VHH binders against Jacalin-related lectin 10 (JAL10). Designs and how they scored, part 20

Target 1, 292 residues: Jacalin-related lectin 10 (JAL10), of Arabidopsis thaliana (Mouse-ear cress) (q8gwi7)
Amino acid sequence: QKLDAIGGKGGKQWDDGADHDNVAKVYIRGGLEGIQYIKFDYVKDGKTIDASIHGVSGSGFTQTFEIDYQNSEYIVSVDGYYDKSGTMQALEFKTNLKTSEVIGYPKGTTKFSLGGVNGKMVIGFHGSAGKVLNSIGAYLTTAPPTKSQLVGGLTGGEPWDDGSNYDGVKKISVTYISTLIRSINVDYEKDGQVVTRYHGMKNGDTEEFVIDYPNEYLISVEGTYNILPDDNVLVIRSLIFKTSKGRISPTYGFVSGTKFVLESQGNAIVGFYGRDGGAFDAIGVYFSPIPS
Key: E = the ipSAE of ESMFold2; O = the ipSAE of OpenDDE; V2 = 0.75 times the mean of E and O plus 0.25 times the DockQ between their complexes.

## First folded at step 8 (VHH)

Design x5 (from u1 with D31K; framework vhh_7b18_3; at its last look DockQ between E and O 0.75; V2 from the best seeds 0.00; counts 0 for: pae E 8.4 > 2)
Fold by ESMFold2, look of step 8:
Structure x5 (fold): chain B 292 residues (1-292), chain A 120 residues (1-120)
Amino acid sequence: as target 1 above (292 residues)
Amino acid sequence: QVQLVETGGGLVQPGGSLRLSCAASGFTFDKYAMGWARQVPGKGLEWVSYIYSGGSTEYQDSVKGRFTISRDNAKSTVYLQMNSLKPEDTAVYYCARGEKSWYGYRMDVWGQGTQVTVSS
């Protein structure tokens, strides 16, 4: 998705394109006459791609803003400030994790916001520049699924991972006994098909929690983990699921020990990962943005 | 025949105390975990506390520090000392026997319950 450039008239058009996985670094130089140039380093297939300077290179102080793309940071929006002469006077970059300083001098200017679309990230820029930066636009794409922390017994059992390449969760079946969770069985939707994944031990009482996907989304997994007395292992002891319609499952298992909540504002759960063996040791999830 | 019989329920003011007893018969008591659960009006059945065959105890967060589970293997009896009682502790309290599973315990035998009412 291409967002039109916003700012002043003038300068020559430039376009870094959209064939990038992320932005790695922003270089901005300000001066007496406004933002003199901007440059972006992009990421493509794990490699940094240096783009052209947009504006005028020369003497002066260059400010930089680094994006920790290796740890799932990405730009979500840019605030810009331009004046009546058509000169970009200040910029501020926002990521999913942090906000840059305001770079430049925004007083007496027209402010605009570029991007900030739920579930989208910036992968490219375009605009116009001559002696100064005049306007800036962006290319957006769907932000990648994010992986929650893993909670529970982090060393027991063997790891498993359903991945994040599902459209949503349609049903969770939980098998439990009085003192702990034994297993989960997850029915995912993938391209109109049900895909079932089962993790854990089979003995116990089984209950189902049905989600009316795509009219309803799984948004939260909560529960507890603790050492089991007599067994001396750290495991998941209880689970609760919540949906976008405010529905809450029964509490499965036995509430004991450290509480956890796996939830991310504006996101649905689209995958699970964890650890199991003789017990159901640990659980984690993948989040993906919910469309409007 | 395996049997669990709860006693000690009643009416008590907020802040008061009660001691529940569960007399067990028909099985080798010291080989089993024992537990208390409660049927809370409007909320269904919830676990309160366990005492394991090795003597370790566990408590639901809402009762931790106020309730104490104990057992007397010579008398085949499990107890629940309930202090600092609150209106939300109002429930029918059930005693249960736990059989060891591969990991953890599965509660397989239940008593008939005893009513606890916490009200002014």
Scores: ipSAE 0.339, ipTM 0.724, lowest interface PAE 2.8, mean pLDDT 89
Fold by OpenDDE, look of step 8:
Structure x5 (fold): chain B 292 residues (1-292), chain A 120 residues (1-120)
Amino acid sequence: as target 1 above (292 residues)
Amino acid sequence: QVQLVETGGGLVQPGGSLRLSCAASGFTFDKYAMGWARQVPGKGLEWVSYIYSGGSTEYQDSVKGRFTISRDNAKSTVYLQMNSLKPEDTAVYYCARGEKSWYGYRMDVWGQGTQVTVSS
């Protein structure tokens, strides 16, 4: 998706393109006359690509904004200010994790926002520049899934991770006994195929919670974790699942201990990760925007 | 023959108290965990409390602070003291025997249940 450039009409057109996986770093040289140039380091196939500066290198100051792309950080939006002459005076970058400082001088200027589309990330920029930066536009793509926190026994058992490379969850099979969760089996949808992942010990009572993907999405995992008496291990004791249609699963297991809720507004759960051993120790999820 | 027999259920007003008893026979009582579950007609089974062979106890969050599970090994009996009863506590209460599993306990023997009704 290409977003039109915002700002003045001056300068020469520049276009870094959309053939990137992320933005790694932003360089901005600002001065009293406005932003002198902007430069981006992009990410492609796990490597950084050094792009050209857009504008001119004058006597101003250079500020940088680094994006931790290796830790799933990405630019969500750019706020800016340009004056009556159409010169960019200031820019502010927002990622899914943090916000940059306002770079430049937002004085007597027109404010704009670029991006901010739900579920999208910026992967490239275009615009115009001459002696200063005149306009800026962006290319958007689907944002990657976000990883939740891991809850439960964080040191017990062995870690597992299904990843986030699924379109949705179709079914969860929970195996449990009266005192705890034993395992979960997750049926994922991937490219029209069902992929099943198994985690934990499959001995106990098993119940299925079916989700009507793609008409319905898993959106929440709730539960409790607590130390098992006699075993002295911290594990998941109960689980509850909720869907985008307001359906709530039965309570599986034993509601005891610390409560947790894994949910993200506007997002669906598209993957699981966790820890297991003799019991189901810990659980986490990956969130992805629900398609509109 | 392994057997569990619940007693003590009945009708009580909100805020009232009941004490359930479960008499066990046919097995070495002190080697097993014991538990109480409850079920409302048309709803799923809800585990309420456990007392393990070592004496440690667990409570479901909704009954914590109100219910107390205990056991008398000499009498092969487990008890559930229910205080500050609420209408939502209305259910058939079952006693169960818990056998140690790989991790946790598996309830493998059940009583016939006793009705608890909390109503004004």
Scores: ipSAE 0.767, ipTM 0.929, lowest interface PAE 0.6, mean pLDDT 94
ESMFold2 (binder alone), look of step 8: mean pLDDT 85; pTM 0.861
ESMFold2, look of step 9: ipSAE 0.013; ipTM 0.422
ESMFold2 (binder alone), look of step 9: mean pLDDT 85; pTM 0.863
OpenDDE, look of step 9: ipSAE 0.711; ipTM 0.906

## First folded at step 9 (VHH)

Design y1 (from x5 with D30S; framework vhh_7b18_3; at its last look DockQ between E and O 0.81; V2 from the best seeds 0.00; counts 0 for: pae E 10.3 > 2)
Fold by ESMFold2, look of step 9:
Structure y1 (fold): chain B 292 residues (1-292), chain A 120 residues (1-120)
Amino acid sequence: as target 1 above (292 residues)
Amino acid sequence: QVQLVETGGGLVQPGGSLRLSCAASGFTFSKYAMGWARQVPGKGLEWVSYIYSGGSTEYQDSVKGRFTISRDNAKSTVYLQMNSLKPEDTAVYYCARGEKSWYGYRMDVWGQGTQVTVSS
């Protein structure tokens, strides 16, 4: 998706294109007259691509803003500030992880926002520039899922990871014994088909929590973790699931110890990861924006 | 045959106390964890308290500080001292034996239950 350039009407058009996986770094050269140029380093197939400088370099200073693309950081929006002469005076970049400082001097200008589309990220830029930067536009693509922190026993058992390449969760089955969660079984949907992933021990009593996907989404996993006294092992002791329709599962297992909550506003859970090895040691999730 | 028999239930006023007993037979009592669960009206069976073979205890949050589980290995008996009783504690209370597995315990043998009613 190509967003039209916004800003002043001067300068000559430039276009870095959309054939990129991410943005690695932003370079902005400012001076007394406003933003002189902008330059982006892009990512393609794991390699950084240097794009052209857009504008001219004069006396002034260069500010940079790095995107930690290797750890799933990406630009979600840009706020711009241009004046009546058509000169871009300030820019502010927002990622899924942080916001840059306002680069430049926004006083007495017209503000606009570029991007900020739910579930999208910026992979390219275009605009207009001459002696100064005049306008900026963007190319958007679907943002990748994000990974939660892992909770529970972080050193026990062996890691497992279902990944995030699923459309949603259709059912979670929890197998437990009185004081111990044994396993989870997750039914995902992928391209209209059910994909089942099982983690843990098979023995115990099993309870199911069915989610009416795609009319309903899994949005939260909560629970507790604690040391089992006789075993001296830190494990997940209880689980509670919540959906986009306000449904709350029964408490599976037994509440004991430290409470955790894995949820993210505006996102559904689309994958699980964790640790197990006899006990159900730890759990984490992948979040993806809920379709609107 | 492994058997668990609960006693000590009854009617008690709010704020009162009861002591439940569970007499065990047919197994080496000192080698097992023991526990109490309850069936509250309109809800399923829920864990109340555990006492491990080594003597460590666990309580669900709603009873912690009010209930005390203990065991007397010489008498093969588990107790649940219930103080500061509330109407929401009204339930059938079951004694259970915890079968050791590699991590934690499964309640594998249950008693017949004893009714506790907290009301005026």
Scores: ipSAE 0.000, ipTM 0.356, lowest interface PAE 10.3, mean pLDDT 86
Fold by OpenDDE, look of step 9:
Structure y1 (fold): chain B 292 residues (1-292), chain A 120 residues (1-120)
Amino acid sequence: as target 1 above (292 residues)
Amino acid sequence: QVQLVETGGGLVQPGGSLRLSCAASGFTFSKYAMGWARQVPGKGLEWVSYIYSGGSTEYQDSVKGRFTISRDNAKSTVYLQMNSLKPEDTAVYYCARGEKSWYGYRMDVWGQGTQVTVSS
């Protein structure tokens, strides 16, 4: 997705393109006359790409904004200020984790916002520049899911991972006995098709929790984990699911031990990972922004 | 014949106490885990507490500190001491036998239940 450049009409067009996986670093040289140049380091295939400066290097100072792309940080939006002459005066970058300082001097300028599309991240920029930065636009792509922490027995059983390459969760089937969770089966939607993944032992009572995707999203997994007496293993003992519509599943299993909540504000659960080994040892999820 | 019979239920005021008993017969009591569950009409079964054959105990979070499960193998009886009772503890309480099933225990035998009512 290409967002039109915002700002003045001056300068020459520049375009870094959209063939990147992320932005690693932003360089901005600012002065009293405006932003002199902007430069980006991009990420492609795990490597940083050094792009050209857009503008000119003057007598100002350079400020940098680093994005921790290795830890799933990405730019979600850029706010800016440009003056009547069409010179960019200040920029502020927002990532999914933090906000930069206002870089430049927002004096007597028009404010704008670039990006801020739910579920999207910036992977490239374009615009215009001459002696100063005149305009800035962006390329967007789908933001990657974020992996939650793994909770429960972290060393027992065997690991499994459904990944995050799903559009949503349609149904969860929980198999449990009186003392613990045995397994979960998850029906995912991917490209309009249902994909089912099975994890754990299918011995016990099974109940289904259906989510009305895409009108409803799974947003929370809660539960407890505790050591099983006699077996002396740490496993998931209970589970509860919550949706974007405020629906709450029944409590599955036995509410005992340490409580956990896997939830991320504004995000839906789009995948599961965990460990199992006769019991359901551990659980984790992947979060993805809920589309607007 | 395997059988579980609960006793000790009744009406009690909030803050009061009850002691439930479950007499087991027809099987080697000491080899099994025992548990208590409760159910409110129209609601699902809620497991309250377990005592395993080795003597280890577990409690549902809502009853921790208030309820105590114990067993007397010589009498083939499991007990549930319920203190500081609350209205939300009102339910039919069932005793159950737990058989080891891989990891964890599966309850496979149930008593008839005993009514516990906590009301002012």
Scores: ipSAE 0.736, ipTM 0.917, lowest interface PAE 0.7, mean pLDDT 95
ESMFold2 (binder alone), look of step 9: mean pLDDT 86; pTM 0.865

Design y2 (from x5 with E99T; framework vhh_7b18_3; at its last look DockQ between E and O 0.82; V2 from the best seeds 0.00; counts 0 for: pae E 2.9 > 2)
Fold by OpenDDE, look of step 9:
Structure y2 (fold): chain B 292 residues (1-292), chain A 120 residues (1-120)
Amino acid sequence: as target 1 above (292 residues)
Amino acid sequence: QVQLVETGGGLVQPGGSLRLSCAASGFTFDKYAMGWARQVPGKGLEWVSYIYSGGSTEYQDSVKGRFTISRDNAKSTVYLQMNSLKPEDTAVYYCARGTKSWYGYRMDVWGQGTQVTVSS
């Protein structure tokens, strides 16, 4: 997705393109006359790509904004100010994790916001520049899911990972006994098709929690984990699921031990990972922004 | 025959106490875990507490600090001491025998249940 450049009409067109996986670093040289140049380091195939500066290097100072792309940080939007002459005066970058300082001098007459599309990340920029930066646009792509922490028995059983390459969760089937969770089966939707993944031992009572995807999203997994007496293993003892519509599943299993909540504001659960080995040892999820 | 019989239920005011008993017969009591569950009509079964053959105990969060499960192997009886009772504790309480099932325990024998009503 290409977002039109915002700002003045001056300068020459520049375009870094959209063939990147992320942005690693932003360089901005600012002065009293405006932003002199902007430069980006991009990420492609795990490597940083050094792009050209857009503008000119003047007597200002250079400020940098680093994006921790290795830890799933990405730019979601850029705010800025430009003046009547069409000179960019200040920029502020927002990532999914933090906000930069206002870089430059916000003395422009026009404020703008570039991006901010739910579920999207910036992977490239374009615009215009001459002696100063005149305009800035962006290329967007789908933001990657974020992996939650793993909770429960972190060393027992065998690890499994469904990944995050799903559009949503349609149904969760929980198998449990009086003392613990045995397994979960998850029906995912991917490209209009249902994909089912099975994890754990299917010995016990099974109940289903259906989510009305795409009208409803799974947004929270809660539960407890505790050591099983006699077995002396730490496992998931109970589970509760919540949806974007405020629906709450029944409590599955036995509410005992340490409580956990896997939830991320504004995001849906799109995948599961965990550990199992006779019991359901540990659980984690992947979060993805809920489409607007 | 294997049998569990609950007693001790009744009506009590909020803040009050009850002691449930479950007499077991027909099996080697000390070899099994025992548990208490409760159910409100029209709602699902809620497990309250377990006591394992080794003496370890577990409680669900809502009853921790208020309920105490114990057992007397000589009498083949499991008890549930319920203190500081709340209206939300109102339910039919069932005693159950727990059998080891891989990891964890599965309840395979049930009593007839005893009514506990907490009301002012």
Scores: ipSAE 0.772, ipTM 0.934, lowest interface PAE 0.5, mean pLDDT 95
Fold by ESMFold2, look of step 9:
Structure y2 (fold): chain B 292 residues (1-292), chain A 120 residues (1-120)
Amino acid sequence: as target 1 above (292 residues)
Amino acid sequence: QVQLVETGGGLVQPGGSLRLSCAASGFTFDKYAMGWARQVPGKGLEWVSYIYSGGSTEYQDSVKGRFTISRDNAKSTVYLQMNSLKPEDTAVYYCARGTKSWYGYRMDVWGQGTQVTVSS
């Protein structure tokens, strides 16, 4: 998604493009005549890309703003301040984790905001600049999924991970017996197609919980984990699912022990990971912003 | 032939007590786990308690401290002592036999059920 540049007319158009995974660093030179230049370092395939300077250096001070992209930090919005002559006088960058200082001199200016769209991040910039920065626009994409904590028996069984590259969950099938959870079978949607992943053992009773994706999203996984009596293993004992329409599944399994809730406001569950072996030991999820 | 027969249900006031019994026949009782489940009106079947062949017990959190499961292997009978009864305990209670299944137990034989009604 391309957001049109905002600010003044004038200068030469520039465009860093959208073929990036993230922004690593912002460089801004301010001065008496406004923001003199801006430069972005981008990330592509784990490597930093050193982009072009946009504008001209003059008297002033170069300030930088670093984005901790390796720990899932990304720019969500930029506030800009331009004057009646069409000169960008100040900028402020906000990430999912922090906000920059206001860089420049915003007094007596018109404020605008780029981005701030629920669930989106900035991956590129464009604009216009001459002796000063005149306008700035942005490229947005869907923010990356985040990973929940893993709950349950953290040392038993073998790890598995469906990843987070799915659009949403269409159905969960739970296989259980009287005393514990045996497996889950997850139907994901990916680009209009169903992708199915199965984890655990098939011996037991199976029930389905269908989600009306994309009109409804899986938002919560709740349950319990405890030592299984006589077997002395720490495993998932029960599961409950909740959706964006307020639907709640039956309780699967046997409610006993430590309660867990895997949910994140504003996010849907788009992937699962966990541990299983002779039992269904542990579960975790990936969250992704719900589309606007 | 394996059979389980529940008795001891009835009408009781809130705060009261009942003792359910389940007489088992047709199998080696001592070898199996035994459990109680209940069918709550409008909520489906839910598990209440287990007593395992080794004698350990387990309770659903909502009944822990109020209900006690026990067994008498000489009489091939499992019991559920239900104290401090609440209206939400109203259900048909079923006795079940459990067979070891890798980890955990699968309940494979069920009784006919006995009605428990908790109301003023």
Scores: ipSAE 0.332, ipTM 0.739, lowest interface PAE 2.9, mean pLDDT 89
ESMFold2 (binder alone), look of step 9: mean pLDDT 85; pTM 0.864

Design y3 (from x5 with K31R; framework vhh_7b18_3; at its last look DockQ between E and O 0.82; V2 from the best seeds 0.00; counts 0 for: pae E 3.5 > 2)
Fold by OpenDDE, look of step 9:
Structure y3 (fold): chain B 292 residues (1-292), chain A 120 residues (1-120)
Amino acid sequence: as target 1 above (292 residues)
Amino acid sequence: QVQLVETGGGLVQPGGSLRLSCAASGFTFDRYAMGWARQVPGKGLEWVSYIYSGGSTEYQDSVKGRFTISRDNAKSTVYLQMNSLKPEDTAVYYCARGEKSWYGYRMDVWGQGTQVTVSS
């Protein structure tokens, strides 16, 4: 997705393109006359790529904004200020984790916002520049899911991972007995099709929690984990699911031990991973921004 | 014939105490875990406490510190001492036998239940 450049009409067009996986670093040289130049380091195939400066290097100050792309940080939006002459005066970058300082001087300028689309991240920029930065646009792509921590028995059983390549969760089938969780089956939505993944033993009572995707999203997994008596293994003992509509599932299993909550504000659960080995040992999730 | 019979239920004021008993017969008692569950009419079954064959105990968070499960293998009886009772503890309480099932315990035998009512 290409977002049109915002700002003045002056300068020459520049375009870094959209063939990147992320942005690693932003360089901005500012002065009293405006932003002199902007430069980006991009990420492609796990490597940083240096792009050219857009503008000129004059007598100013250079500020940098680093994005921890290795830890799933990405630019969500850019706010800016440009004056009547069409000169960019200040920029502020927002990532999914933090906000930069306002770089430049926002006095007497027109404010704009570039990006801020739910579920999207910036992977490239374009715009115009001459003696100063005149305009800035962006390329967006789907933001990658983030992986939660794994909770429960972290060493028992065998690991499994459904991944995050799903659009949402449509149904969770929980098999449980009075003392613990046996298994979960998850119906995922992927490109209009249902994909079911099975994990754990299916001996026990099974109940379904249906989610009205895409009108409703799974947003939270809560539960408890504790050592199973006599077996001396740390496993998931109970589970509760919550949706974006405020629906809460029944409590499955036995509420015992350490409580956990897997949720991320503004995000939906789009995948599961965990461990099982006769019991449901551990659980984790993948989060993805809820589309607007 | 395998059988569980609960006794000890009744009406009690908030803050009061009750002691439930479950007499088991027809099976080797000490080889099984025992548990207490409760149910309010129209609501789902809620497991309250377990005591396993080895003597270890577990409690639901809502009853921790207030309820104590114990067993007398010689009498084939499991008990639930309920102290500091609250109105929300009102339910039919069921005793159940837990058979070891791979990992965990499967409750496979139930008593008829005993009514516990906590009300002022």
Scores: ipSAE 0.714, ipTM 0.908, lowest interface PAE 0.7, mean pLDDT 95
Fold by ESMFold2, look of step 9:
Structure y3 (fold): chain B 292 residues (1-292), chain A 120 residues (1-120)
Amino acid sequence: as target 1 above (292 residues)
Amino acid sequence: QVQLVETGGGLVQPGGSLRLSCAASGFTFDRYAMGWARQVPGKGLEWVSYIYSGGSTEYQDSVKGRFTISRDNAKSTVYLQMNSLKPEDTAVYYCARGEKSWYGYRMDVWGQGTQVTVSS
């Protein structure tokens, strides 16, 4: 999504485009007459790309703001401050992890915010500049999925990971017996097709929890983990699923031990990972923003 | 003929106590796990407590500290002592017998149930 440039009139239009994975670094040179230029280093396929300087150098200082893109930091919004003469006087960058200093002098200016849409990140910029930066706009994309903590028996069984490259969850099938979970079977949607992944043992009774994707999203996995007394292994003992329409699955297994909740405000579950062996040892999820 | 017969249900005020009993017959009682489940009105069946053949016990979180499961192998009987009863404990309570699986137990024989009603 392209957000129109906001700020003062004047200057020459510039456009860094949207063909980037992230922003790596912001360079701003300011002075007594306002922000003289802005420059962005972008990320594409793990490599940085130096974009053009927008504006001109003059009296002032260069300040930089580094984004730790290798550890999932990204810009979520920019606050801008422009004056009546059409000059951008200050900028402030916010990421999912931190906020920059206000760069420049915002007194006596009009403030605006660019971005700040839940679940979105900035991957490109455009605007106008001449002797100074006049206006700035942005390109947004959906922020990458977030991996939950892993809960349950963290050392038993063997690890597995479906990844997060799915559009959503259409169905979860749970195989269980009275005292424990045996397996899950997840039907994902990917590009209009169903992709099925199975984890665990087939011995038990199987129940299905169908989700009306894309009209309904899986948003929560809850349950308990505890040691099985006669087996002395730490495993998932119960599971319950919740959807965006307020539907709640039956409780599978036996509610015993340490309670967990895997959910994230504004996000749907789009992938699973975990551990299993002779029992269902551990579970984790991937979250992705629900479209507005 | 394998049989489980629950007794001890009834009407009780909040904060009160009841003791459920489950008399078992037709099998070697000592070799099996025993459990209690309940059917809550307007809600599905939920497991409440287990007592395993080795003597270990487990309780669901909402009853832990209030309910105590025990067994008397000489009488082939399992008990559920229910203290500090709450209106949400209102349910039909079922006794069940469990056979050991690869991991855990599968409860395969059920009693007829006994009604517990907690109401002021």
Scores: ipSAE 0.236, ipTM 0.678, lowest interface PAE 3.5, mean pLDDT 88
ESMFold2 (binder alone), look of step 9: mean pLDDT 85; pTM 0.864

